# Miniprotein binders against 7-carboxy-7-deazaguanine synthase (queE): the designs that were tried, part 2

Target 1, 235 residues: 7-carboxy-7-deazaguanine synthase (queE), of Hyperthermus butylicus (a2bj90)
Amino acid sequence: MSRSARRKTSALNTVLRVVEVFASIQGEGPFTGTYSVFVRLAGCNLRCPFCDTRYAWSLEAGKPLGVEELVEEIARYEPSLVVITGGEPLLQRHPLNSLVEGLESLGLRVQLETNGILPAPARDEQLWRVYHVVSPKDVPVRVPGAKLHPSWVDYARATGRAWFKFLVANEQHVREVAEYVAKLGIPRSRVYIMPLTPEKLDMKELLELHSRIASLAVKWRLNFSPRLHLLVQLP
Below, E stands for the ipSAE of ESMFold2; O stands for the ipSAE of OpenDDE; V2 stands for 0.75 times the mean of E and O plus 0.25 times the DockQ between their complexes.

## First folded at step 2 (miniprotein)

Design a2 (from a1 with Y10L W17F M20I L36Y F43W)
Fold by ESMFold2-Fast, scan of step 2:
Structure a2 (fold): chain B 235 residues (1-235), chain A 83 residues (1-83)
Amino acid sequence: as target 1 above (235 residues)
Amino acid sequence: SPEEIKEKILKLLDLLFKIIERLEKLGDPEAAERVYKLIEEVWKLIDEFEKTGDPKLLEKAEELLKEAERLLKEVEEKLKKES
């Protein structure tokens, strides 16, 4: 490989396909309520029937952005949290590690949202050091091809930086989640259940669904994640 | 360019997903699962391409797409014979 060719290929570690960058409040998971910048990466390895971000499914939906440019754009928002989401961000794993390195160099807290099909970070990746909210799609929602990679359980034990967030519609779903996490050895303290929101609900219906799932979280001794942004009408 | 080659490999993922959708509609979840495993191989090729820049990795990704297309044709032919 010539130096010129190597310089060109190293650019692949510094370019991400980005659908959108915007400031909002983290509405879900362990950092609910945090002022955040969302970085939505293009491409997904699933086709969930309940997906709210189908516009990000295709890799072609993303604009190529350099890591340095993206870091500067994110920094201008002065966020308390950078949420990297998609699609499936781990499809762009190598440039994502470069982005994380740049964000950490500025002292920014980073959270990755992932479906957990691809392996958890290795110890030599920058991604090893950031927070991960893993949203399995095999249980209870049974999306085809959505099998959680077992390395995520090991990562959670080793680092304490992963939580597992499950979409649930009813008590039977919560029971399935409880059985699933027990089988895998995931502590309940690392488990969130979150309302599976169907097509547009009115505010009363949305609040009633949140109330019902929250009550189930108390009953089953699991953590509850709202979809706060939906309740307060933020993106 | 390396960027163009990576873009082509990434676009092959979209085609693989179309095959999965078709296989699921045809009622063959086992064949769909096989194509998901081919998608995992494409991710490994993307990872390797980011490290090496080897254009032959595009050819390997194209081979994986052809395997998925073959699986789809076999399922379509089987269903046609059953009806």
Scores: ipSAE 0.012, ipTM 0.323, lowest interface PAE 8.1, mean pLDDT 83

Design a3 (from a1 with Y10W W17L L36F F43Y I46L)
Fold by ESMFold2-Fast, scan of step 2:
Structure a3 (fold): chain B 235 residues (1-235), chain A 83 residues (1-83)
Amino acid sequence: as target 1 above (235 residues)
Amino acid sequence: SPEEIKEKIWKLLDLLLKIMERLEKLGDPEAAERVFKLIEEVYKLLDEFEKTGDPKLLEKAEELLKEAERLLKEVEEKLKKES
């Protein structure tokens, strides 16, 4: 059997624990506004107090789904972008690489959302070739156990395929982010600040928060990520 | 003490994350699932500690730490055999 045939056969027998698959608009990060299919994987190595997707924390929240079945389901949506999120997708790293290989074979663009605690992809992984939005939880939000793996900075420099997206509530948080990325040598062009949204904000409060954080992004010369799906009331 | 319990829990988390780094080279889904379940248990211990401050949590953390150390040796030996 050829190497490619072996990898395809392996992917067919690989299973991911999947919470949900749905079409929406990417509301965050460098691809904001893109028609996307979201694949939420089960399991997370953090317990962030502000987490919007607590239902995905446990591996038991996911149903087992074969990689080939998942690729076929995603393809039916004809998306401009496949967003693999969770939980923490890198907890299911082996089958995730197989999923990425299947999606790439169809010419689909893939973005991974990760907390960056687990190491960045190695050059021999399929994940090396896709886009990554890394959401550190050590600064400024100080989630217990949340330390950014240093390999993500090296990966970003080597590939140009990683951005760093930070949750911020106020100007002091933005200052901490600016100091953090300077210390790590992350270019400001690869840094996004995004509103830390408390539960149960009304639309006026949500828009005012977005406006305030966007103004800080201009002041500090950083990129701004909205939470567009919240503003337009999409999943 | 409360600080000793928290220190043990953080050492356990660091060890489990180190095991995950090594598992990347092996591509072992069963081992990855075992480590994932241990990570979930670590966060449950942290939550219980914050709620109760119960010193009995130190015993649970020590048991999980021993299990994680055994798993680390297992994955390291497997990597050596494949080199």
Scores: ipSAE 0.000, ipTM 0.230, lowest interface PAE 10.9, mean pLDDT 81

Design a4 (from a1 with Y10F D14M W17Y E21D L36M E40L F43L I46Y)
Fold by ESMFold2-Fast, scan of step 2:
Structure a4 (fold): chain B 235 residues (1-235), chain A 83 residues (1-83)
Amino acid sequence: as target 1 above (235 residues)
Amino acid sequence: SPEEIKEKIFKLLMLLYKIMDRLEKLGDPEAAERVMKLILEVLKLYDEFEKTGDPKLLEKAEELLKEAERLLKEVEEKLKKES
């Protein structure tokens, strides 16, 4: 390999397109309520009609940041958890592994949020050792092009570091989720259902929706994820 | 037609996801980067088409589809050598 090719490979491993970095409370999933720094990466491989972060869809929405610069920025917040989200973070897989390596070297806990279309981490990736919240978009919301990669089920069983978080609007959606996870062999203990929140809900409607979906989680013996940041009006 | 553009873009996205799966099995990070860029370009074309309805986007989608099909053949040939 030429030195020029090595520099290109090194640059791929050291630069991420970042939309925003901010401190907040993790409002969703197994770490709900944790003081976190959110790193929103640019680019997404889906066009979900319910997407709240359409501004992150384009890679050009992100500013190029070096991994070392980004690690230092994250560390200044002194977070209990680093949440790497997007768009779809795995579109920037190689520099993302470098970011995870840097964060892990500081003893920081890392959670990746992914749509699960791209394969789960391999054992030789830094991403193998961190937490993953996988949000399938094939069921129940039926987003075109969204198919959960089967390696995520194997990863979850092998590591115990993946959970599956499904957007649901009603009981029929919950039934579809229950059937889907049973068919794939995903343990119910790793499954979260979360309210699919329409853009124009007021606070009373938002709380009522949370209550309804939480009740369905109890009925169907699944875990419930709120969207806590929406309820407390945090980003 | 506008519907043909959507069908081409959808087919291209599905093909690129398949290529990504094959590339991970080969452990080729440079090829993975090329496919990542193509996915993002296809999504930009879809966003532009949704906003403008411009039929010229069909020609760009067809070019990217040919590139994706070439990459798939290249990856499948490499997999055969390693099997």
Scores: ipSAE 0.000, ipTM 0.284, lowest interface PAE 10.2, mean pLDDT 80

Design a5 (from a1 with K6L E7D Y10W W17E M20K L36E F43L D47Y E50F; at its last look DockQ between E and O 0.09; V2 from the best seeds 0.00; counts 0 for: pae E 11.7 > 1.5, pTM E .680 < .8, other shape alone 2.807 > 2.5, placed apart)
Fold by OpenDDE base, look of step 3:
Structure a5 (fold): chain B 235 residues (1-235), chain A 83 residues (1-83)
Amino acid sequence: as target 1 above (235 residues)
Amino acid sequence: SPEEILDKIWKLLDLLEKIKERLEKLGDPEAAERVEKLIEEVLKLIYEFFKTGDPKLLEKAEELLKEAERLLKEVEEKLKKES
């Protein structure tokens, strides 16, 4: 391999396209309420019509940042959790493994947010060690090109470090989720339902929607994920 | 099927995004903003479809995309006359 090929491969493994880095409270899933640094990566393999972060869909929306510099930036916030999110973080899998290695070396806990289309981490990846919240977009919301990769079910069984978060608007959606997770053999204890929120809800409508979906979670014996950041007006 | 309609809508949205980017590069931000508003309207209809399952919302989204394609042709013809 030429020196040029080694430099190109090293650069590809050490640079991320990052949209934003910010501190907030994790508003969603099993880590709701945790003081977190969010790293929003650029690029997505979906175009969800309900996406709150459409500006992150293009890889060009992100700035190139070195892994080492990004680790130092994250560490300055003294986070209780580092949340890797974006469009789809796993589009940048190689430098993302390097980022995880750097963060774990500092004793920082890492949680990934993913749409579950790309394969789960392999045992030899640094990503194998982190927490994953998988948000399928095939059920119930039927985003074209969304299909949960089967390896996420295997990863969840092998590690206990995955949860599945489904967007729901009504009881029919909750039924479809319950049937889907039963068919895949996903334990209900690892399943979250979250309100599908339109962009223009007022606070009253948002609270009413949360109340309805939370009641359905209880009825269907599923976990409930709020959109806590929207309720408390945080990023 | 709803899935086939959605696939068509996604392809058309991808085309609209490319034309938006082209209009921005050509220095017509007003035309790009008109295209963006139309993309947003289509996305809202698709969102309501996911909530309700009403396939008529996808038909409306497809109609809006056809209107967008007409508007884009008009904009491209204007840009050719100004060059």
Scores: ipSAE 0.016, ipTM 0.378, lowest interface PAE 6.3, mean pLDDT 87
Fold by ESMFold2-Fast, scan of step 2:
Structure a5 (fold): chain B 235 residues (1-235), chain A 83 residues (1-83)
Amino acid sequence: as target 1 above (235 residues)
Amino acid sequence: SPEEILDKIWKLLDLLEKIKERLEKLGDPEAAERVEKLIEEVLKLIYEFFKTGDPKLLEKAEELLKEAERLLKEVEEKLKKES
């Protein structure tokens, strides 16, 4: 019976605090339009203005789920992409690496969304092998505590598996983003600008905002990310 | 400068979110709701400022910041009593 006890102890040590798991369409970034399962992890190391998921800020907002149980739940959706988001997923780095290992063993494609404050994956982490959309919060809105870890630029250059997505409301924000990425040596091909949307906009306002930011992306030769789920009224 | 004013606003919003979480844990939903309303109003004004560049919107944000500072003072005194 000692084998059962050792197995249960190991499983309990690979537990994630999960706020929600649901199927939707990825509305943002390089995989916009992809049928995805979203795994929202609890806990965040920032309190960003205009955050859409303030309910996930506390680690206590998440229910403990074993990695194996979570992998099985995700697999039932048969997704084209697994999006791991939060909060800040890297706050739960150890069990997150175990989750990624399980998902990759099933041939599932994984994307992590992160604020980039914590270091990028090392080569010996399972996280090294997956896609990352990094949302720096040190520009254009200078969120306290939101310094991008420099290892993310190195990771992007080494792997080609990271993109940088910035919330922008006007051309001055886009200029600040352009200066920031040039200073850090981030190629424009890896940069997305996305509309900064307050909680409540009507459809006309939302579409006009998307149009303005998309036009700025063309002008500044950057990629554009919509917030497609808001436009089509999906979660 | 606008950047200097926005930096002050961002720091205050960060503090207000943390105070709101503290008030919720202490079981004071009325005070938490007051903080939430201030956060919402400040963010609306800043978003409109981003769109228009109208400095009068920053003046309104500064007025709300004074109210937020008053709430922070009230909450700090309450937290000191709870120790």
Scores: ipSAE 0.331, ipTM 0.709, lowest interface PAE 3.5, mean pLDDT 86
Fold by ESMFold2, look of step 3:
Structure a5 (fold): chain B 235 residues (1-235), chain A 83 residues (1-83)
Amino acid sequence: as target 1 above (235 residues)
Amino acid sequence: SPEEILDKIWKLLDLLEKIKERLEKLGDPEAAERVEKLIEEVLKLIYEFFKTGDPKLLEKAEELLKEAERLLKEVEEKLKKES
């Protein structure tokens, strides 16, 4: 094999720390309703108060899996979308780029979910071509240590492949989000507001919250994201 | 359960934010500042509970909730008096 081929084979043999792989629907953001395979990577650089995946915070929660092995496992589900989530997937940036390369070679569409603290992809990264849903945690909740890296706005403008999603509970939160995105130059067409749901909310309360936040999205001319998987009781 | 307590805390924080807005509109910045300080204290306790899981921090948050309820009653009486 040539040096180039050997180098690419070595990259595909890198390892990711994976918490879980499962099929479901994408319940949030611009791809809501899509049959998806979720790949939850271990490790997070934040400890959000209302995180519903606390079990993914530690790198020790993940099992090491080879990228080639993972690509084959994902492909068996025949997904319409591969959602890479976590923790914070960009903590494993190098092997993540290898995973994306493998998935793209099979024609699989990929979406990354990130808190946006680490920089957006560079043009020469495989992640450059992936769809991104960025969920900043410095507004409205103001999680300590969270700060959106400014490169995400430039990336979104250059590629059209990034959207920004914010958890909100009321109109004051929506106002804060609107002011935040205006200051950063994020166009409203790229912004989603989504209900901040406490754990174990009953269905009536969940629907009422969705209705309230959706009405606010219309009022403030922002996109609305449901938490569809909660409404239809899927993982 | 901790989940039920946190849900109550979130609902109360939402109500306190609304009360703060009303107080600012009515021109009572001292009362609005007291509400804001209480909100900040509760958020700090939730953050520390998130980091440590220490049940004593949740107990402290419940104490702040009782203080918030007293403040809400005082503000509600004031709002009725003003209109």
Scores: ipSAE 0.005, ipTM 0.112, lowest interface PAE 11.7, mean pLDDT 81
ESMFold2 (binder alone), look of step 3: mean pLDDT 80; pTM 0.746

Design a6 (from a1 with Y10E W17L E21Y E24W A32L E33D L36F F43E)
Fold by ESMFold2-Fast, scan of step 2:
Structure a6 (fold): chain B 235 residues (1-235), chain A 83 residues (1-83)
Amino acid sequence: as target 1 above (235 residues)
Amino acid sequence: SPEEIKEKIEKLLDLLLKIMYRLWKLGDPEALDRVFKLIEEVEKLIDEFEKTGDPKLLEKAEELLKEAERLLKEVEEKLKKES
């Protein structure tokens, strides 16, 4: 009958569908190499053929966890970065804002990974204050139903807290990305190209692919994202 | 009862997530606004129930559940036409 327990429950009273929580090294994007806790939320609004996390597509894959319980679980890892991913984490936008508020209250740095189909955060959302890596699926690999919401470009310009990460396999893909970001007015400094790995490659193939895409990043004056966790064999 | 209200809230949240999942594929911004409004109402219901424990909030939960079920049916019908 604790009043403190009642107050804690009623203060947040939100539930997230969570697939997994684990510690690893952020292998991708602007925070590559950072000791991180990954929070994979269930549910996705796309069915990408190159998706490595198909087990997270269904909401049934997620167990219900209260925001306070999840914050406590994350905090036990003492991470330098909390990476919220999924599926598509913005499908659970309301409880996600509560989670972000809890994590920020502990001084934890938060990064969201999103496909960018759902609108960018509004100024009054907790999500407005954290980092976002947006992975559009409308170029260069066209996924049915995918379209970047234009508010993400405005959010990136207004806050400096969004980057755009594109999966690429060859130079034609890089050219399409360059044309796409130029058309939308996305600065090259906020664009990452990353190797598309639709299947498990051996280490030699993986290194050769990384070398090729990195060389294209230099040629096209874009940032390069490795898939470092694959190279060092971490989750 | 408190257990019955919590069960309806859980079902309502699951249903809203299913609706959102389908609506993003349709690209219907008006329907998305309706879902966000329902989520806000559900969160308000949850907060009020936890603070007061008022059993009359069960009727509110049932009304929201019916509205969500109707919206899901509308979305599924639209999705069938798009396939």
Scores: ipSAE 0.000, ipTM 0.201, lowest interface PAE 14.0, mean pLDDT 78

Design a7 (from a1 with D14Y W17L E40W F43L; at its last look DockQ between E and O 0.04; V2 from the best seeds 0.00; counts 0 for: pae E 6.6 > 1.5, pTM E .655 < .8, placed apart)
Fold by ESMFold2, look of step 3:
Structure a7 (fold): chain B 235 residues (1-235), chain A 83 residues (1-83)
Amino acid sequence: as target 1 above (235 residues)
Amino acid sequence: SPEEIKEKIYKLLYLLLKIMERLEKLGDPEAAERVLKLIWEVLKLIDEFEKTGDPKLLEKAEELLKEAERLLKEVEEKLKKES
């Protein structure tokens, strides 16, 4: 039937441009320590000086993969969490919603990492039901072109499924984050500060930075995010 | 200044991303793919600017910005008719 043919054709043509799929531990944010499969999507709308995944900046870095094929590949890892990251995953919003539908049909938990420039999910999107860690790059780090879309704050209030993670190097940065989140009405319980590690650090330096930022998190009553994968030397 | 040029390029990228979002709402995958190619060209422009600092890249960004603003207007008109 004509409706059946259209549905089958659409499923076959739904693709994502994917840089890599791999298993590891979620090292950052509220799901730190979770056995995860990472799906790194190609393309980014920012050029952060401290980016540790510059190879994902270009859309051409990704291979086109069918969403159905990708769901099956992810499922074989038997993950406790599927982390969709990139680049900026929301550049591929339409097929990303299809991927989320497939993953949730298998009962898999999904978390998206985003720089928050594009709007939060609408209520009728599959992405509405997943977890989001939003990393604004306009405070305290001031990446050109970065601006948090205000819908992420509304989404967090409506759903309880978004957290905000900020890269910080010192107490002045933490003060700026505190002022920023207060102005936007983001509660402290949804805010993480994380060590800014733009350079290769030896283990001692990495631990010292973690200690400093963790102490600041306690002082300012904010959540602390490690970069656990760096501490335990996982990808 | 280099910072001013970067801001103009990123404003163009933001405009194209808004257009892509609206095209997804319209359910027009061919138009969305066209805009994705424009987003790709802007990302290449950002890469070139980060490596070279060439201010002539602003001229290219301004041309693309005018086209993007026109396209956004057309898409918003279509959305009003569909809603």
Scores: ipSAE 0.018, ipTM 0.402, lowest interface PAE 6.6, mean pLDDT 83
Fold by OpenDDE base, look of step 3:
Structure a7 (fold): chain B 235 residues (1-235), chain A 83 residues (1-83)
Amino acid sequence: as target 1 above (235 residues)
Amino acid sequence: SPEEIKEKIYKLLYLLLKIMERLEKLGDPEAAERVLKLIWEVLKLIDEFEKTGDPKLLEKAEELLKEAERLLKEVEEKLKKES
């Protein structure tokens, strides 16, 4: 391999396009309530009409940051968890593996948020070791171009480090989720339902929606994810 | 190498996303949706590579990258004429 080829491969593996880095409480999924640093990556392969982070859809919304610099920035917050989110983090898979390696070397736990369209981590990737919350966009709300990649089901079975989080607005949506996960052979213990929050809900409406969806979670024997950050007015 | 193939495929995904964004900015959401479908074809190449390890996928990825770079340039030139 020529010195030029090594330099080009090194550059793509060492730079992430980052929209924002901030400390907050994880508001969603199995790690709800955890003091976390969020790394929001730029670029998304979907255009979900209900997306609350539309500003991260563009690759140009992110600034190029070196992996080493980003590891140092994250470490300064002394997080209990590092949450990699964005548009779709796995679009930056190569430098993301390098980021995970750096964070794990410091003993930091990492959780990825993904739409599940891109393949799950392979055993040789650093991403294989982290926690994943997969948010399918094909059920119950059908986003164009959304399909869960089958490898996520296999990854979940092999590692126990994946959970599936579904946006729901009513009991029909919860039924569709229950049927979908049964068909795929996803254990119900790995399934979360979360309120689909329309734009312009006030706090009262938001609480009422949470109560309704939580009751449906109990009825359907599924886990409930709040949107805790919205309820406590954190980022 | 397998890593070079992966790098090329993910670079292609990035270029297709840029093209999609530029087409959205041009007010051509239908063309942007067609590019999103091309992203799915690239994901099929990932699946094929994971199954077969076929080194010919590198050549295919390089050809698709050249085409994506050409299309990106064409879209960027259109954006400059409308500004």
Scores: ipSAE 0.020, ipTM 0.497, lowest interface PAE 3.5, mean pLDDT 87
Fold by ESMFold2-Fast, scan of step 2:
Structure a7 (fold): chain B 235 residues (1-235), chain A 83 residues (1-83)
Amino acid sequence: as target 1 above (235 residues)
Amino acid sequence: SPEEIKEKIYKLLYLLLKIMERLEKLGDPEAAERVLKLIWEVLKLIDEFEKTGDPKLLEKAEELLKEAERLLKEVEEKLKKES
């Protein structure tokens, strides 16, 4: 195949709009405490009132970056985990599959964070092979336009590579989450509850909130996710 | 109300996402990519609505959905003829 033909063929899968790339510790979910590189993709299909990353909502917030260049940048950090987040990363699904292919070829473990409105990966996608933390926004605090795609439940059951993470403020929220996951047939072992942190909590208030939600996780037999980066003051 | 208009724009965004899903199932990644660009335009309209409250932005979002629906029908008809 000629160079020109090869270039044209791969064009759809080669550019991502990237807000930021940085090293930190994964503070949330099943890989809490892991040295990670975060790749924040631009654009989101929701406007959550409690969103911490509103600067990533617009596609114009992202710089166009080639998949090959991005893989090289990520590799320089020598991470134990690559966390692809955003916005909503699945809005850039086609080049994202190419990114995942490049990262997987280097033996890097990849985690995608998604709102779960777009379908789960198909078996022929590179995304089928990586870990997914799905954050549904239809429960407990309903966000307009939010609806978990049912394929995520099937994907989680088939692969064991998806977890469901819910922001909760009180016991009523935990009850609603428990009812929701039971209705959809999501195993409790795949469910995390995480503190919904209001802006400008001091460290004592943050710790007290974490303690309350962790206690509820024990009571309801669900997994607990901290927001560890907030507690240790990392990005 | 502004809240009702916003809800309708998000509903149109959801329908665009479903069309993109359908195009992916039909094995047409180029058509899916075109719908993805329409989704990006609707996200810009949502951002503009947050700033201006302009109800005409709903009409623009409706036009983008109609464009995606036309593309989906074109792909479905093409595949029927090729089988």
Scores: ipSAE 0.055, ipTM 0.518, lowest interface PAE 5.2, mean pLDDT 84
ESMFold2 (binder alone), look of step 3: mean pLDDT 76; pTM 0.663

Design a8 (from a1 with Y10M L13F W17I M20Y L36I I39F F43M I46V)
Fold by ESMFold2-Fast, scan of step 2:
Structure a8 (fold): chain B 235 residues (1-235), chain A 83 residues (1-83)
Amino acid sequence: as target 1 above (235 residues)
Amino acid sequence: SPEEIKEKIMKLFDLLIKIYERLEKLGDPEAAERVIKLFEEVMKLVDEFEKTGDPKLLEKAEELLKEAERLLKEVEEKLKKES
């Protein structure tokens, strides 16, 4: 059965609740600096105190869009990378797999951002083939209900397509991250630390925080993720 | 109380994750749709709780917990019948 025939017969079961679609530069993680289209899906299984996208928490915040319509909208931007984020995108797992299939059929590179509470992709899922940036919320700033699913470590080892990104404010946080990843057997090469940015920092304070966390990344032999979009004032 | 509602919500998340893990092994699309709908209901509950703090949400949390427990039992029974 062709992908086209499968999409036609599954149209009614391939609806995503989408908050926003916009072009920007990926500011975080292993693809920092890439011209990207961001697809923010509605709904989240956490209520993080430091969350800057609270408008996406509710499923009602999302407009229902068919997968084919969404693929066409994304393609109009001609992106180097499609970043699927949320909320928690894996809450809409079935239509998300269909979206990934459509995007890959156009030769587009896909990155998923997830809190890692729900299981990692299985080999028969389209999501198995794309990149994942997992942001565990059980360390260093513990969020109620957060626990990394152990399958993400296995997925990262098997595929080399997952990285783990942690928000950190100080060296004690980096120590807790280092202990956590060692305990779970996550390779340091797959670990990013990123500045936990308070809501109101001026540009000088933001740069100083970036410098401090980057220095800690060097000291602890971990990768560093900026929040580049904040530094260049993009969404 | 607000503490009881938070406790029930946390138990719901743990339970739904267990159901999700078992459904991966079972490969049942219909049961997967049911667990996704339960996640959606829990998210609506969390959103209402954050906005209102309404004590009546405890009853809704208990209803969802019973539904999740029934689904887990059903999925575990199906897994045992595989031979």
Scores: ipSAE 0.019, ipTM 0.373, lowest interface PAE 6.5, mean pLDDT 81

